# Ledger of designs, part 15: VHH binders against Alsin (ALS2)

Target 1, 196 residues: Alsin (ALS2), of Homo sapiens (Human) (q96q42r690to885)
Amino acid sequence: GYIASLHELATTERRFYSKLSDIKSQILRPLLSLENLGTTTTVQLLQEVASRFSKLCYLIGQHGASLSSFLHGVKEARSLVILKHSSLFLDSYTEYCTSITNFLVMGGFQLLAKPAIDFLNKNQELLQDLSEVNDENTQLMEILNTLFFLPIRRLHNYAKVLLKLATCFEVASPEYQKLQDSSSCYECLALHLGRK
Below, E stands for the ipSAE of ESMFold2; O stands for the ipSAE of OpenDDE; V2 stands for 0.75 times the mean of E and O plus 0.25 times the DockQ between their complexes.

## First folded at step 9 (VHH; framework vhh_8dlx_2)

Design r4 (from n05 with F58Y I102Y F103E A109S; at its last look DockQ between E and O 0.56; V2 from the best seeds 0.00; counts 0 for: pae E 2.8 > 2)
Fold by OpenDDE, look of step 9:
Structure r4 (fold): chain B 196 residues (1-196), chain A 123 residues (1-123)
Amino acid sequence: as target 1 above (196 residues)
Amino acid sequence: EVQLVESGGGVVQPGRSLRLSCAASGFTFSEYAMHWVRQAPGKGLEWIGNIYFSGSTYYNPSLKSLVTISRDDSTNTLYLQMNSLRAEDTAIYYCARDSYDYETGWSESFDSWGKGTLVTVSS
């Protein structure tokens, strides 16, 4: 139902924030603190990734907090943050993904392989846990890559919940159309970013 | 550089209303949670409330005065509406930018402050 879907959104958003926070504190920050990470350009690109990641975390954190109040008040569909402020979400995710892509295009993860190998080896279990990669044969750099693209999966979840909410309204209603359109936007972006 | 400039303070009589403004610049205002804080003479800082980017607001439950926080992202302005002012509301009022704690989530932490605006409630 409608309320159940909203609760699921709230719960999963808080969990998602927690996971991102762990990634930031336990993976990104340590990586940035490593010596001999590479050229100035490589380091700057990684810093940009970290900056965009942090901004994304901040946005998601606020959203999670706001959902608590939303659930205790009037639950109008048009006031749903991921709907009302969809442009902010879509832009933030796009900017983050762009930063990762730029880092990758420049060989960022491959360049990190040597300087970060000891760190990655020591934190293999953590990387696998955070990335949800259970195959022990997966290379650590691939796991790290998967980890940094993990946030994109949340876009699919936003699309899914919006679609579920849409089904609670008549097809001819403006609420249905707005929710469905927004769902499509999130899904399209997720697909676009996921293919990079 | 992050800049916050409060305005709207002054001398008002008890029972009156006052609206404070905070002009923000130097950052993407629309993405940040913003706070109002005040400091009464001889007292410590008191958190009034905050507003998230979504417009959701939270207030100090210990506040006796009715307050409403709002924002206008098109003008990068934060507002504090205060009604039924009392002598105890006399203070310097500050707007502050939120410093989100990534480890614990929400916290009453701030990374930027304005110079404040004085509100004096007296008959």
Scores: ipSAE 0.746, ipTM 0.873, lowest interface PAE 0.7, mean pLDDT 92
Fold by ESMFold2, look of step 9:
Structure r4 (fold): chain B 196 residues (1-196), chain A 123 residues (1-123)
Amino acid sequence: as target 1 above (196 residues)
Amino acid sequence: EVQLVESGGGVVQPGRSLRLSCAASGFTFSEYAMHWVRQAPGKGLEWIGNIYFSGSTYYNPSLKSLVTISRDDSTNTLYLQMNSLRAEDTAIYYCARDSYDYETGWSESFDSWGKGTLVTVSS
């Protein structure tokens, strides 16, 4: 039902925030602390990825805290953050995915200098755990791609939870229409970003 | 450049209410969590509370019944409403921006502060 779906959103958002925070602190920050990462262009593109990733992580952290507060108050659907502030979410996800796509088009992780590649290889078990890759034989590059495109999976999840919430209202209601429209926006963005 | 300018301080009578403002510029205010912090004469900093981009607020438990934080993203202004003021609420009140910059501060530290506004509660 409605309350259960709100708790699902809150719980899964907190979990997603924790994962993004771990990726930032355990992978991105140590990687960018290395003095020899590669060419100037490659380093600049990776720094942009880290910047947009940190901004997205910050958004998700604020959202999780907001959902905790929301669950203790009046739980009116129109006040739901991913509905009320959808433009901020859509823009932040788009900016992040554009940054990682730009980095990958220019050669991506395979063009990093040896110290950076060695760091990533040394941490391959952590990368597998964070990315939720099931096959232990998966190549490092595939693990990294899966890891840094996890946010697209989250967009699909937003779309699904918004549809679940919509089914709690009559189809003629303003609430149903707004929830369904917002779900469509998140799903459309997820499909668009996933095709890159 | 980031600027935070507090206003609305002054001398107020005990038991009265006061609203402080913080005018923000040089950044996208609507995307940041914002904080209020105060420092009484000769004391350390005391966190009052915050407000997320969503409007959701969290407060220092010792102050939560006395204060309300709000924001107006259309005017880039943060507000602190204080009620039933007492002499012990005499302090410099600061507006602070939360940090998210990876290269400067990715922890939950504040990366920008105003100069503060003095509130004096006296007869």
Scores: ipSAE 0.424, ipTM 0.749, lowest interface PAE 2.8, mean pLDDT 87
ESMFold2 (binder alone), look of step 9: mean pLDDT 81; pTM 0.813

Design r5 (at its last look DockQ between E and O 0.53; V2 from the best seeds 0.00; counts 0 for: pae E 3.7 > 2)
Fold by OpenDDE, look of step 9:
Structure r5 (fold): chain B 196 residues (1-196), chain A 124 residues (1-124)
Amino acid sequence: as target 1 above (196 residues)
Amino acid sequence: EVQLVESGGGVVQPGRSLRLSCAASGFTFSEYSMHWVRQAPGKGLEWIGNIYFSDSTFYNPSLKSLVTISRDDSTNTLYLQMNSLRAEDTAIYYCARDSYDIFTDWSEESFDSWGKGTLVTVSS
C-alpha cells in the first residue's frame, strides 16, 4: 500500500545514508588524508569524486530526515521530496557518476601511489563489507569499482517506489501521471549511468 | 549570478522580536539548503541554523535565543524569526547558500554564496 511503500522508502533511505556515511568516514576521508596519493591530476580527480560523493551523502541524509517528517504529517504525493525536487537528485547523481567515470577513464585507483594502495589493501575486508562483495577472490580494484557505483543502484529503488506509489492512484489522476513520469526519469537515469 | 540580500535588521530593545528576510535570485532557490549565520563584533562566524526541503530545519543547540527559520519558495525568500533578543545577539546576520560539502567539518567553506549581511543591534 501507499503508507507501506513510504515506510520502506524511509527505512531504506536511512540505511543507505548510513552506508554512504561509513564509506565517507572510514574510506574516503582517511584516504584523502594521506600525504602521497599520486599525481596532481589523479588527486584532483579523486577529490572531485569525494566532493560529489559527499554531496550525495548530504542529500540522501536530508531526504531521510524529511521522510520522517513526511510520514508524521500530510502525506500528499506531490510533496514527496524525490518527486518535488527530482531535478536536484537527478543532477546530483549525474554529477557524481560523471566524476567517478572521469576518474576511472584517467586510470582510476591503479594510478594511486603506494601509500594509498597500501591503505586500501589493509582495509580490503572493510571494503568488501561496504560493497557487499562476498567473493574472496575478487580483486581490490573490482571491489572499489563496485563500492563507488553503489549509489547508482539507489536510483532504481527510487523509480520502483515511485511506481508503486503511482499504482495507488487512478490512472486518470494527476498524481498517477506525475509519479509515473518521475519514476521513468529515475529509471532512465539509472540505466544510462549503469552502462558506464 | 547568485544573489542573496538580507533585510530587516536594525536597533531593537532587549526582549523584543525581529524577523529577518533574505531575498534570493540567480538560482533555483527551492533546491538548496539555506543557512543563517551571524558574526558578533570581534568574534568569529556562528552558525544559527538551516532549512532544507521547506520543512526540515536544523538549529545550533548552543543558541539561547529562540529562533525559527522558514522559507517561501514561491517568492525565493528565507526568513529568520528571532524572539527574546539579548545584547549578545548583536551581530551582522548573513544568509548563505549551502555548498553541499560536508566532507570537512563545518566552516566557511560550507557555503558557496552569501549576502552582505544585515546588522542587528540589541540595546536598551
Scores: ipSAE 0.307, ipTM 0.653, lowest interface PAE 1.8, mean pLDDT 90
Fold by ESMFold2, look of step 9:
Structure r5 (fold): chain B 196 residues (1-196), chain A 124 residues (1-124)
Amino acid sequence: as target 1 above (196 residues)
Amino acid sequence: EVQLVESGGGVVQPGRSLRLSCAASGFTFSEYSMHWVRQAPGKGLEWIGNIYFSDSTFYNPSLKSLVTISRDDSTNTLYLQMNSLRAEDTAIYYCARDSYDIFTDWSEESFDSWGKGTLVTVSS
């Protein structure tokens, strides 16, 4: 029902935040702390990825905390943060995914200096665990791609939860229409970003 | 250029209320979490609380009953309402913008922009 779907959103948002926090603290922060990371162009692109990733991580953390407060309150669907502030969410996800795509198109992780490549190889088990890649034979670069494109999966999950919430209202109601429209926006973005 | 300008400080008697304002410019205010921090004479910084882009607020537990943070995104203004003021609330009050830097975590040391502060003196 409605309350169960709200709890699903809150629980999965906290889990997603925890994963982003681990990627930030265990992968990106140590990687960017290396003295020799690569060429100026490659480093600048990676720094942009880190900047957009950190902003997304903070957005998701704040959203998770806000959902806890929301669940103790009136719980009006139209006041849901992912509806009320949808442009911030959509823009933040777009900015991040654009930054990682730009980095990868220009050569990505394989053009980093040896200390960075050594760091990534040393941490391959952690990277595989964080990315939830099931095949132990998966190449490092595919693991990294899967890991850094996890946000597209999250957009799809937002769309699913919003549609579940919509089913709690009459099809002709303003609440149904708003939830369904928002679900479509998140799904459309997920499909668009997945084509990159 | 990011600017944060606090106002509303002054001398007040114990037991009274005071509302501080922070005018923000040079950035998209509605996208940022904002904080209030204070520094009593001769003391370190003390985090008061924050307000998220979603208007959700979180407070230092020791101050929770005394303060309320709000924001008005249409005027780019952050507010701090303080009630039942005491002598120990005498401090310089700062507004601060949260940092999205990769090297920061949620802490008062992670703010990337600060106002110049406004002095609140509680005395009779």
Scores: ipSAE 0.308, ipTM 0.668, lowest interface PAE 3.7, mean pLDDT 86
ESMFold2 (binder alone), look of step 9: mean pLDDT 81; pTM 0.811

Design r6 (from n05 with S30E A33S F53L A109S; at its last look DockQ between E and O 0.63; V2 from the best seeds 0.00; counts 0 for: pae E 7.1 > 2, grease 24.3 > 24.2, SAP .716 > .668)
Fold by ESMFold2, look of step 9:
Structure r6 (fold): chain B 196 residues (1-196), chain A 123 residues (1-123)
Amino acid sequence: as target 1 above (196 residues)
Amino acid sequence: EVQLVESGGGVVQPGRSLRLSCAASGFTFEEYSMHWVRQAPGKGLEWIGNIYLSGSTFYNPSLKSLVTISRDDSTNTLYLQMNSLRAEDTAIYYCARDSYDIFTGWSESFDSWGKGTLVTVSS
């Protein structure tokens, strides 16, 4: 029901935050600490990816903390942060996806210098675990692509949970309409960003 | 650039209440978690609490019953309400912006601070 769906949102947001935090701390920060990453253009594009990834991590962490407080207090749907601040969420995901897309179309991880490629190869098992790829035949570049596009899957989850919350209200209610409209916005963005 | 300006400090008698303000400019205030910290004379920094984008708050457990943090995103203003002030609450009070750049991320590391406002609880 309504309460169960709110707990699902809170639990999955905390798990997603933990995943992004691990990617940032175990992959992005060490990678960007290397002295020789590649050409100036490639390094600048990767730094932009890391910057937008970090902003997204911050937003998700703040959202998770807010959901914990929300569950303890007033649980009115219109006060839900992903509805009230949906533009912030949608814009942050779009900025991140644009940054990773720009990096990849310019050659991506394949254009990194040998020290960076060696780092990524050395950590391939960790990358596979973080990306949730089950196929042991998956190449490093495919693992990296899957890993850095995980946020698209989260947008689908937001859309799904918002729709489940909407079904807890009468279709004529303002709550239903707001939740359904927001669910549609998150789903539409996910489909748009998924067309690479 | 980023500016944080505290106000509302001064001399106040024990037992009274006081509200501090922090005017923010140079950034999108509603997108940041904000903090209050204080420093008593000759002591280290003491974290008071924070407020998230949603308005959710968390407090230093030792101060929880004495303080309330709020924000008004329409005026870009952060507030600290302090009640039942005592001499030990004499300190410089600072507002601070939470950081999320590439190296500090979503941590509660602070990347911008105000100059502080002095609160003196007088005997």
Scores: ipSAE 0.014, ipTM 0.447, lowest interface PAE 7.1, mean pLDDT 83
Fold by OpenDDE, look of step 9:
Structure r6 (fold): chain B 196 residues (1-196), chain A 123 residues (1-123)
Amino acid sequence: as target 1 above (196 residues)
Amino acid sequence: EVQLVESGGGVVQPGRSLRLSCAASGFTFEEYSMHWVRQAPGKGLEWIGNIYLSGSTFYNPSLKSLVTISRDDSTNTLYLQMNSLRAEDTAIYYCARDSYDIFTGWSESFDSWGKGTLVTVSS
């Protein structure tokens, strides 16, 4: 039902935030703290990825917190952050994906200097855990790609939950149309970004 | 430049109500969670509560006075409604923008503050 779907959204959003926070604190922060990380251009691109990643984390964290409060108050669908501020979410995800894509197009993690590569290799098990890649034969670069594109998967979840919420309203209702339209936007973006 | 300007403070009698306003400018107001904090004479900062992007609110459970935080994104204004004011509510009240840090998780920290507005509850 409606309430159950909201609880699921809240729970999964908190877990998702936790995972992203772990990636930020255990991978990105240490990585960027290394000396002789690479060329100025490579470092700047990676910093941009980290900045956009962090902004996304902030937004998701705020959303998770808002959902907790939402569930304790009046549960109007129109006040859901992912619905009310859909443009903010969509833009943030787009900006992040653009940054990571730019980084990868320019050579990505392969252009990082030895200290960075050594760090990543040393933490391969952690990377596998965070990326949920269980195959030990998976190459490091593939694990990294999976990890940094992980946020894109959440867009599908937003689309799914919005659609579930829509089914709780009459088809002719404004709530139904708004939820359905928003769901479609998230799904469309997920598909678009997932192809990169 | 980020600007926050509080208003509505003054001298009120105990038991009365007061509504404070915070005018925000220099940033996309609707994209930020906002907070109210206060500082009583001789005391440290006390967090009152916040309002999220959705309009949902969270308040300090230690507050004894009834407060309501609201926002109007169309006018970039944050509000603090205080009812049944007591002498202990005498303080400078600040509105603050939720902090953003690249390497820290979500927390109840602030990166921008107003100059504050003084509320004096006195008979």
Scores: ipSAE 0.018, ipTM 0.380, lowest interface PAE 4.3, mean pLDDT 88
ESMFold2 (binder alone), look of step 9: mean pLDDT 80; pTM 0.802

## First folded at step 11 (VHH; framework vhh_8dlx_2)

Design t1 (from r1 with G105E; at its last look DockQ between E and O 0.65; V2 from the best seeds 0.00; counts 0 for: pae E 10.5 > 2)
Fold by ESMFold2, look of step 11:
Structure t1 (fold): chain B 196 residues (1-196), chain A 123 residues (1-123)
Amino acid sequence: as target 1 above (196 residues)
Amino acid sequence: EVQLVESGGGVVQPGRSLRLSCAASGFTFSEYAMHWVRQAPGKGLEWIGNIYFSGSTFYNPSLKSLVTISRDDSTNTLYLQMNSLRAEDTAIYYCARDSYDIETEWSESFDSWGKGTLVTVSS
């Protein structure tokens, strides 16, 4: 039901925030701290990825905290942050995905200097764990792609939870329509970004 | 550059209410959590509470019944409503912007502060 779906959203958002925080602290920060990462252009693109990743991580953390407060209150659907501030979320996900796509188009992780490649290879088990890749034979670059495109999976999960919440209201209600419309927006964005 | 300017302080009688404002500029206010902090004479800093971009609030438990934090994203303004003021509420009140780096420590550090506004509660 409705309450169960709200708790699902809250717990999975905290889990996602924790995942993003771990990627930032255990992968991105150490990687960017290396003295020799590659060409100036490659480093600038990776720094842009890290910047947009940090902004997304901040917004997800704020969302998780707001959901905790929301669950202590009346729990009106129209007060949900992912409905009320959907454009901010959709834009932040789009900006992040654009930054990682730009980085990958220019050669991505394969164009990093040897110390950076060595760091990534040395940490392949951590990268697999963070990316939730199950096949131990998966190549490093595939693991990295899965890891840095996890936000698309999260958009799909938002769409799914919003649809579950919508089914708790009558189809003719304004609550149903808003939840359904927002679910469609998150799903459409997930499909659009996944095709890039 | 980031600017935070508190206003609304002054001398008030015990039992009265007061609303403080914090005008924000130089950043996208609607994307940040904002905090209120106070410092009574001769005391350390005391966290009052915060408000997220969503409007969700968290308060210092000892102050929760006495304060309300709100924001107006259309005017980039943060508010602190204080009720039933007592002499012990005499302090300099600051607004602060939450750090963009939320992984820094167990306790959060604020990256921008206002200069404060003095509230004096006296007969």
Scores: ipSAE 0.005, ipTM 0.274, lowest interface PAE 10.5, mean pLDDT 83
Fold by OpenDDE, look of step 11:
Order: structure tokens, then C-alpha cells, then sequence
Structure t1 (fold): chain B 196 residues (1-196), chain A 123 residues (1-123)
């Protein structure tokens, strides 16, 4: 039902935020602190990725916190943050993905491989846990890449939950239409960013 | 350049209400959580509360005064409504922008401050 779906959103959002916080503090921050990361350009690109990631994490954290209040309030669908502030989320995800893509296109991961190899080896288990990659044969840089794109998965979840919420309303209702439209936007973005 | 300008401070009698404003510029105000903090004479900074971009508010549970934080994203303005003011509420009140900094580990981290506005509660 409607309330159950909102609770699921709240629970999973908190978990997601926790995971992103771990990535930020245990992976991204240490990576940025490494010496000999590469050229100035490569370092700047990585810093941009980290900055965009941090902003995304920040917004998701705020969203998670707001859901607690939402669940204790009127719970109007139109007031749901991922719906009401969809542009903010979609833009933030887009900007983050753009930064990753720029980093990738410029060979950032290849350049990062050497200076980060000791760190990645030391934190292999953590990387696997955070990325949910269980194949031991997967290269650490590939796992890191997967980790950087991990946030995109949440866009699919937003789309799913919004669609589920839509089913709780009459098809002819404005709530249904808004939820469905928003769901489509999140899904489209997820698909678009997932291809990069 | 990020700018925060507090206003609305002054001298008020105990029991009265006061609304402070913070005008924000130089950044996308609607994307940031904003905070109110205060510093009483001879005391350290005290966190009052914050408001997220969603409008959700959180307050310092140790506050004895009734406060309400609100925001108007259309005018890039943050508000602090204070009711039933007491002498102990005398302080310089600051608005502060929350931080997106990757180095921040706490939710109550600020990267920009206003110059503050003085509130004096006296009979």
C-alpha cells in the first residue's frame, strides 16, 4: 500500500545514504589524499567527481531525513521530495554522472590504477562489499568504476517506488499522472546515465 | 560570492516576539540546508536549528525558547521566528549555510556565515 511504500522508501533511502557516506569517507577521501595521482588535470577531474558525489550524498541525506517528517505528517504525494524537488535530484545525478564520464573519458581510471593499487588492494573487501561485486576475478579498478556508478541504481528505485505509489491513486487523478510522469523521468535518466 | 545578511535584530522586552531574516545571495539558495546559530555575550556558539531544502526543520532540544525556522526560496530568505523572548536569548544571531564539502562528517557543518544581527532582550 501507499504507507508501506513510503516506509520502504524511507528505510532504503537511509541505507543508501549510509552506503554513500561510507564510500565518501572510506574510498573517495582516501583516494584524493594519495600522492602522485597523476596530472593536474586528472586530479582536478577526480576532485570534481568527489565534489559532485558529496553534493549528491548531501541531498540524499536531506531527503532521508525529510522522509521521517513526511511520514509523521499529511503525507500528500505532491509533497514527496523526490517528486516536488525532482529537478534538483535529476540535475544533481546528471552533473555527477557527467563528472564521472569526463574522468573516465580522460583516462582517469587508468591513470589512477598505479597510484591507487596499494590502497585498493588493502581495501578490496570493502570495495567488494560496497559495490556488491562478488567475483574475485574482477579487477579492482573495475570494481571502483562500478562503485562510482552505484548511485545511478537508486534512480531506478525512485522510479519504481513512484510508480508503485501511482497505483494507489485513480488513473484519472492528478496525483497518478504526476507520479507516473516523475517515475518516467527518473527511469529515463537512469537508462541514459547507465549507458555511459 | 556567497553572501548572507542577517536583519531584524534590536532591543525587545521580555515576552515579546521577534522575527529575524537572512538574505542569501551568490549561490543557489534552494539547494542548501540553512542554519541559525547564536552567540551570547561571553559564551560559545549555540546551534539553534536548521531547515533543509525540503522544508524539514530540526531544532536544538536544549532550547528553552520557542523558535520556528522557515525559508522562502523565491526570495532567497531564511527566517527565524522567536516567541516569548527572555533575557537569556540576548545574543548575536547568525545564519549559516550548510556545507557540501567532502571533508565534512557532521550534519552541522557550515561553510558560510553572515555578520550577524544583535538581539537584546531587556526590560
Amino acid sequence: as target 1 above (196 residues)
Amino acid sequence: EVQLVESGGGVVQPGRSLRLSCAASGFTFSEYAMHWVRQAPGKGLEWIGNIYFSGSTFYNPSLKSLVTISRDDSTNTLYLQMNSLRAEDTAIYYCARDSYDIETEWSESFDSWGKGTLVTVSS
Scores: ipSAE 0.460, ipTM 0.740, lowest interface PAE 1.4, mean pLDDT 91
ESMFold2 (binder alone), look of step 11: mean pLDDT 81; pTM 0.808

Design t2 (from r1 with S107Y; at its last look DockQ between E and O 0.56; V2 from the best seeds 0.00; counts 0 for: pae E 2.8 > 2)
Fold by OpenDDE, look of step 11:
Structure t2 (fold): chain B 196 residues (1-196), chain A 123 residues (1-123)
Amino acid sequence: as target 1 above (196 residues)
Amino acid sequence: EVQLVESGGGVVQPGRSLRLSCAASGFTFSEYAMHWVRQAPGKGLEWIGNIYFSGSTFYNPSLKSLVTISRDDSTNTLYLQMNSLRAEDTAIYYCARDSYDIETGWYESFDSWGKGTLVTVSS
């Protein structure tokens, strides 16, 4: 039902934030501290990725906190943050993915492979846990890449939750239409960013 | 450069209400949670509360005075409404920007604040 779906959103958002926080603190921050990361440009691109990731993490954290208040108050669908502030979410995700894409296009991951290999080997288990990649044959750089794109998965989840919430309303209702439209926006963005 | 400028302070009688404002600039205000903190004479900093970008608010449970925090993202302004003011509410009130590192259960983290505005509650 409606309330159950909101609770699920709140719970999974907190978990998601926790995961992002772990990635930031245990993967991105150490990577940035490595010596000989590559050219100045490559390092700057990675810093941009980290900065955008941090901002995204900050946003998700705020969202998680706000959901607690939402669950204790009037639970109007129109007031749901991922709906009401959809532009903020979509823009933040877009900016983050743009930074990753720029990093990739410039061969950032290839350049990062050598200086980060010892770190990645040392933290292989952590990388696998965070990325949920269980195949031991997967290269660590691929796992890292998967990890960087992990936030996109949450966009799919937002879309699913919004669609699920929509089913709780009459098709002719404005709530249904808004939820469905927003769901489509999140899904479209997820698909678009996932292909990059 | 991040700038926060508090205003609205002054001398008020007990029982009266006062609304403080904080003008923010130099960053995307609408994306940040904001805080109010105060420092009474001879005392340390006291966290009053915060407001997230969503408008959700959290307050210090130890506060005895009735306070309401709000924001206007169109004008990059943070507000603190205080009602039924008491002498113990006399303090310098600061607006503060939330830090990026949000910790679960910790709402008092901030990385920048203004110069403050003085509120004196006196008969």
Scores: ipSAE 0.495, ipTM 0.768, lowest interface PAE 1.1, mean pLDDT 91
Fold by ESMFold2, look of step 11:
Structure t2 (fold): chain B 196 residues (1-196), chain A 123 residues (1-123)
Amino acid sequence: as target 1 above (196 residues)
Amino acid sequence: EVQLVESGGGVVQPGRSLRLSCAASGFTFSEYAMHWVRQAPGKGLEWIGNIYFSGSTFYNPSLKSLVTISRDDSTNTLYLQMNSLRAEDTAIYYCARDSYDIETGWYESFDSWGKGTLVTVSS
């Protein structure tokens, strides 16, 4: 039911935050600390990815902490952060996914200088673990794509959980309508961003 | 240009309440966690608490019963309500903006501070 779905949202958000934090601290920050990353254009695009990723990670961290408070208080559906602040979520996910898409369209990780490629190869086991790719023969570039598009998977998860929450209310209720509308918004965004 | 301006300080009698304000400009206030910090005369900095974009608050356990942090995103204003003030609450009170830039470190770093407002609790 309702309480179980709220705990699912909170638990999975904390896990997602942990994953994003690890990607930021163990991959993005060290990568950007290298002096010779590539051309000015490639570096600027990667810096934009890192900036939007950091903003998204920051949003998710704040959300996870807020859900802990929410679970201890009055658990009104209308006060749920991803409903009340949906535009912030939708915009942050869109900005991030746009940044990684722009980077990839211009050549992406393949155009990085040798020190950056060496860093990524040295950390391939970590990248595979973080991306949850099961095939040990998966190419580095596929691992990186899977890793940096994990946020689209999260949007689908939001839509799913919001729909589960909606089923706990009568169809005529304002709670049902708001939850269903928000679920649809997150799912539509996920589908849009997944097509590139 | 990020600006944080505290106000509302002054001389207050013990046992009274006081509300401090922090006017924010130059950034999208509604997206940031905001913090209150104070420094008593001759002492180090003491974190009071924060408030996330969601309105959720967290407090220094030693001060939790004495303070309330709130925000008004429509006026870009952060508030600190202090109750039952004591002489030991005499301090300069600062508001601070949280940082999320990858180059400035992780979530807990402050990247902008106000100049502070002095609260003196007369005994």
Scores: ipSAE 0.408, ipTM 0.743, lowest interface PAE 2.8, mean pLDDT 88
ESMFold2 (binder alone), look of step 11: mean pLDDT 81; pTM 0.809

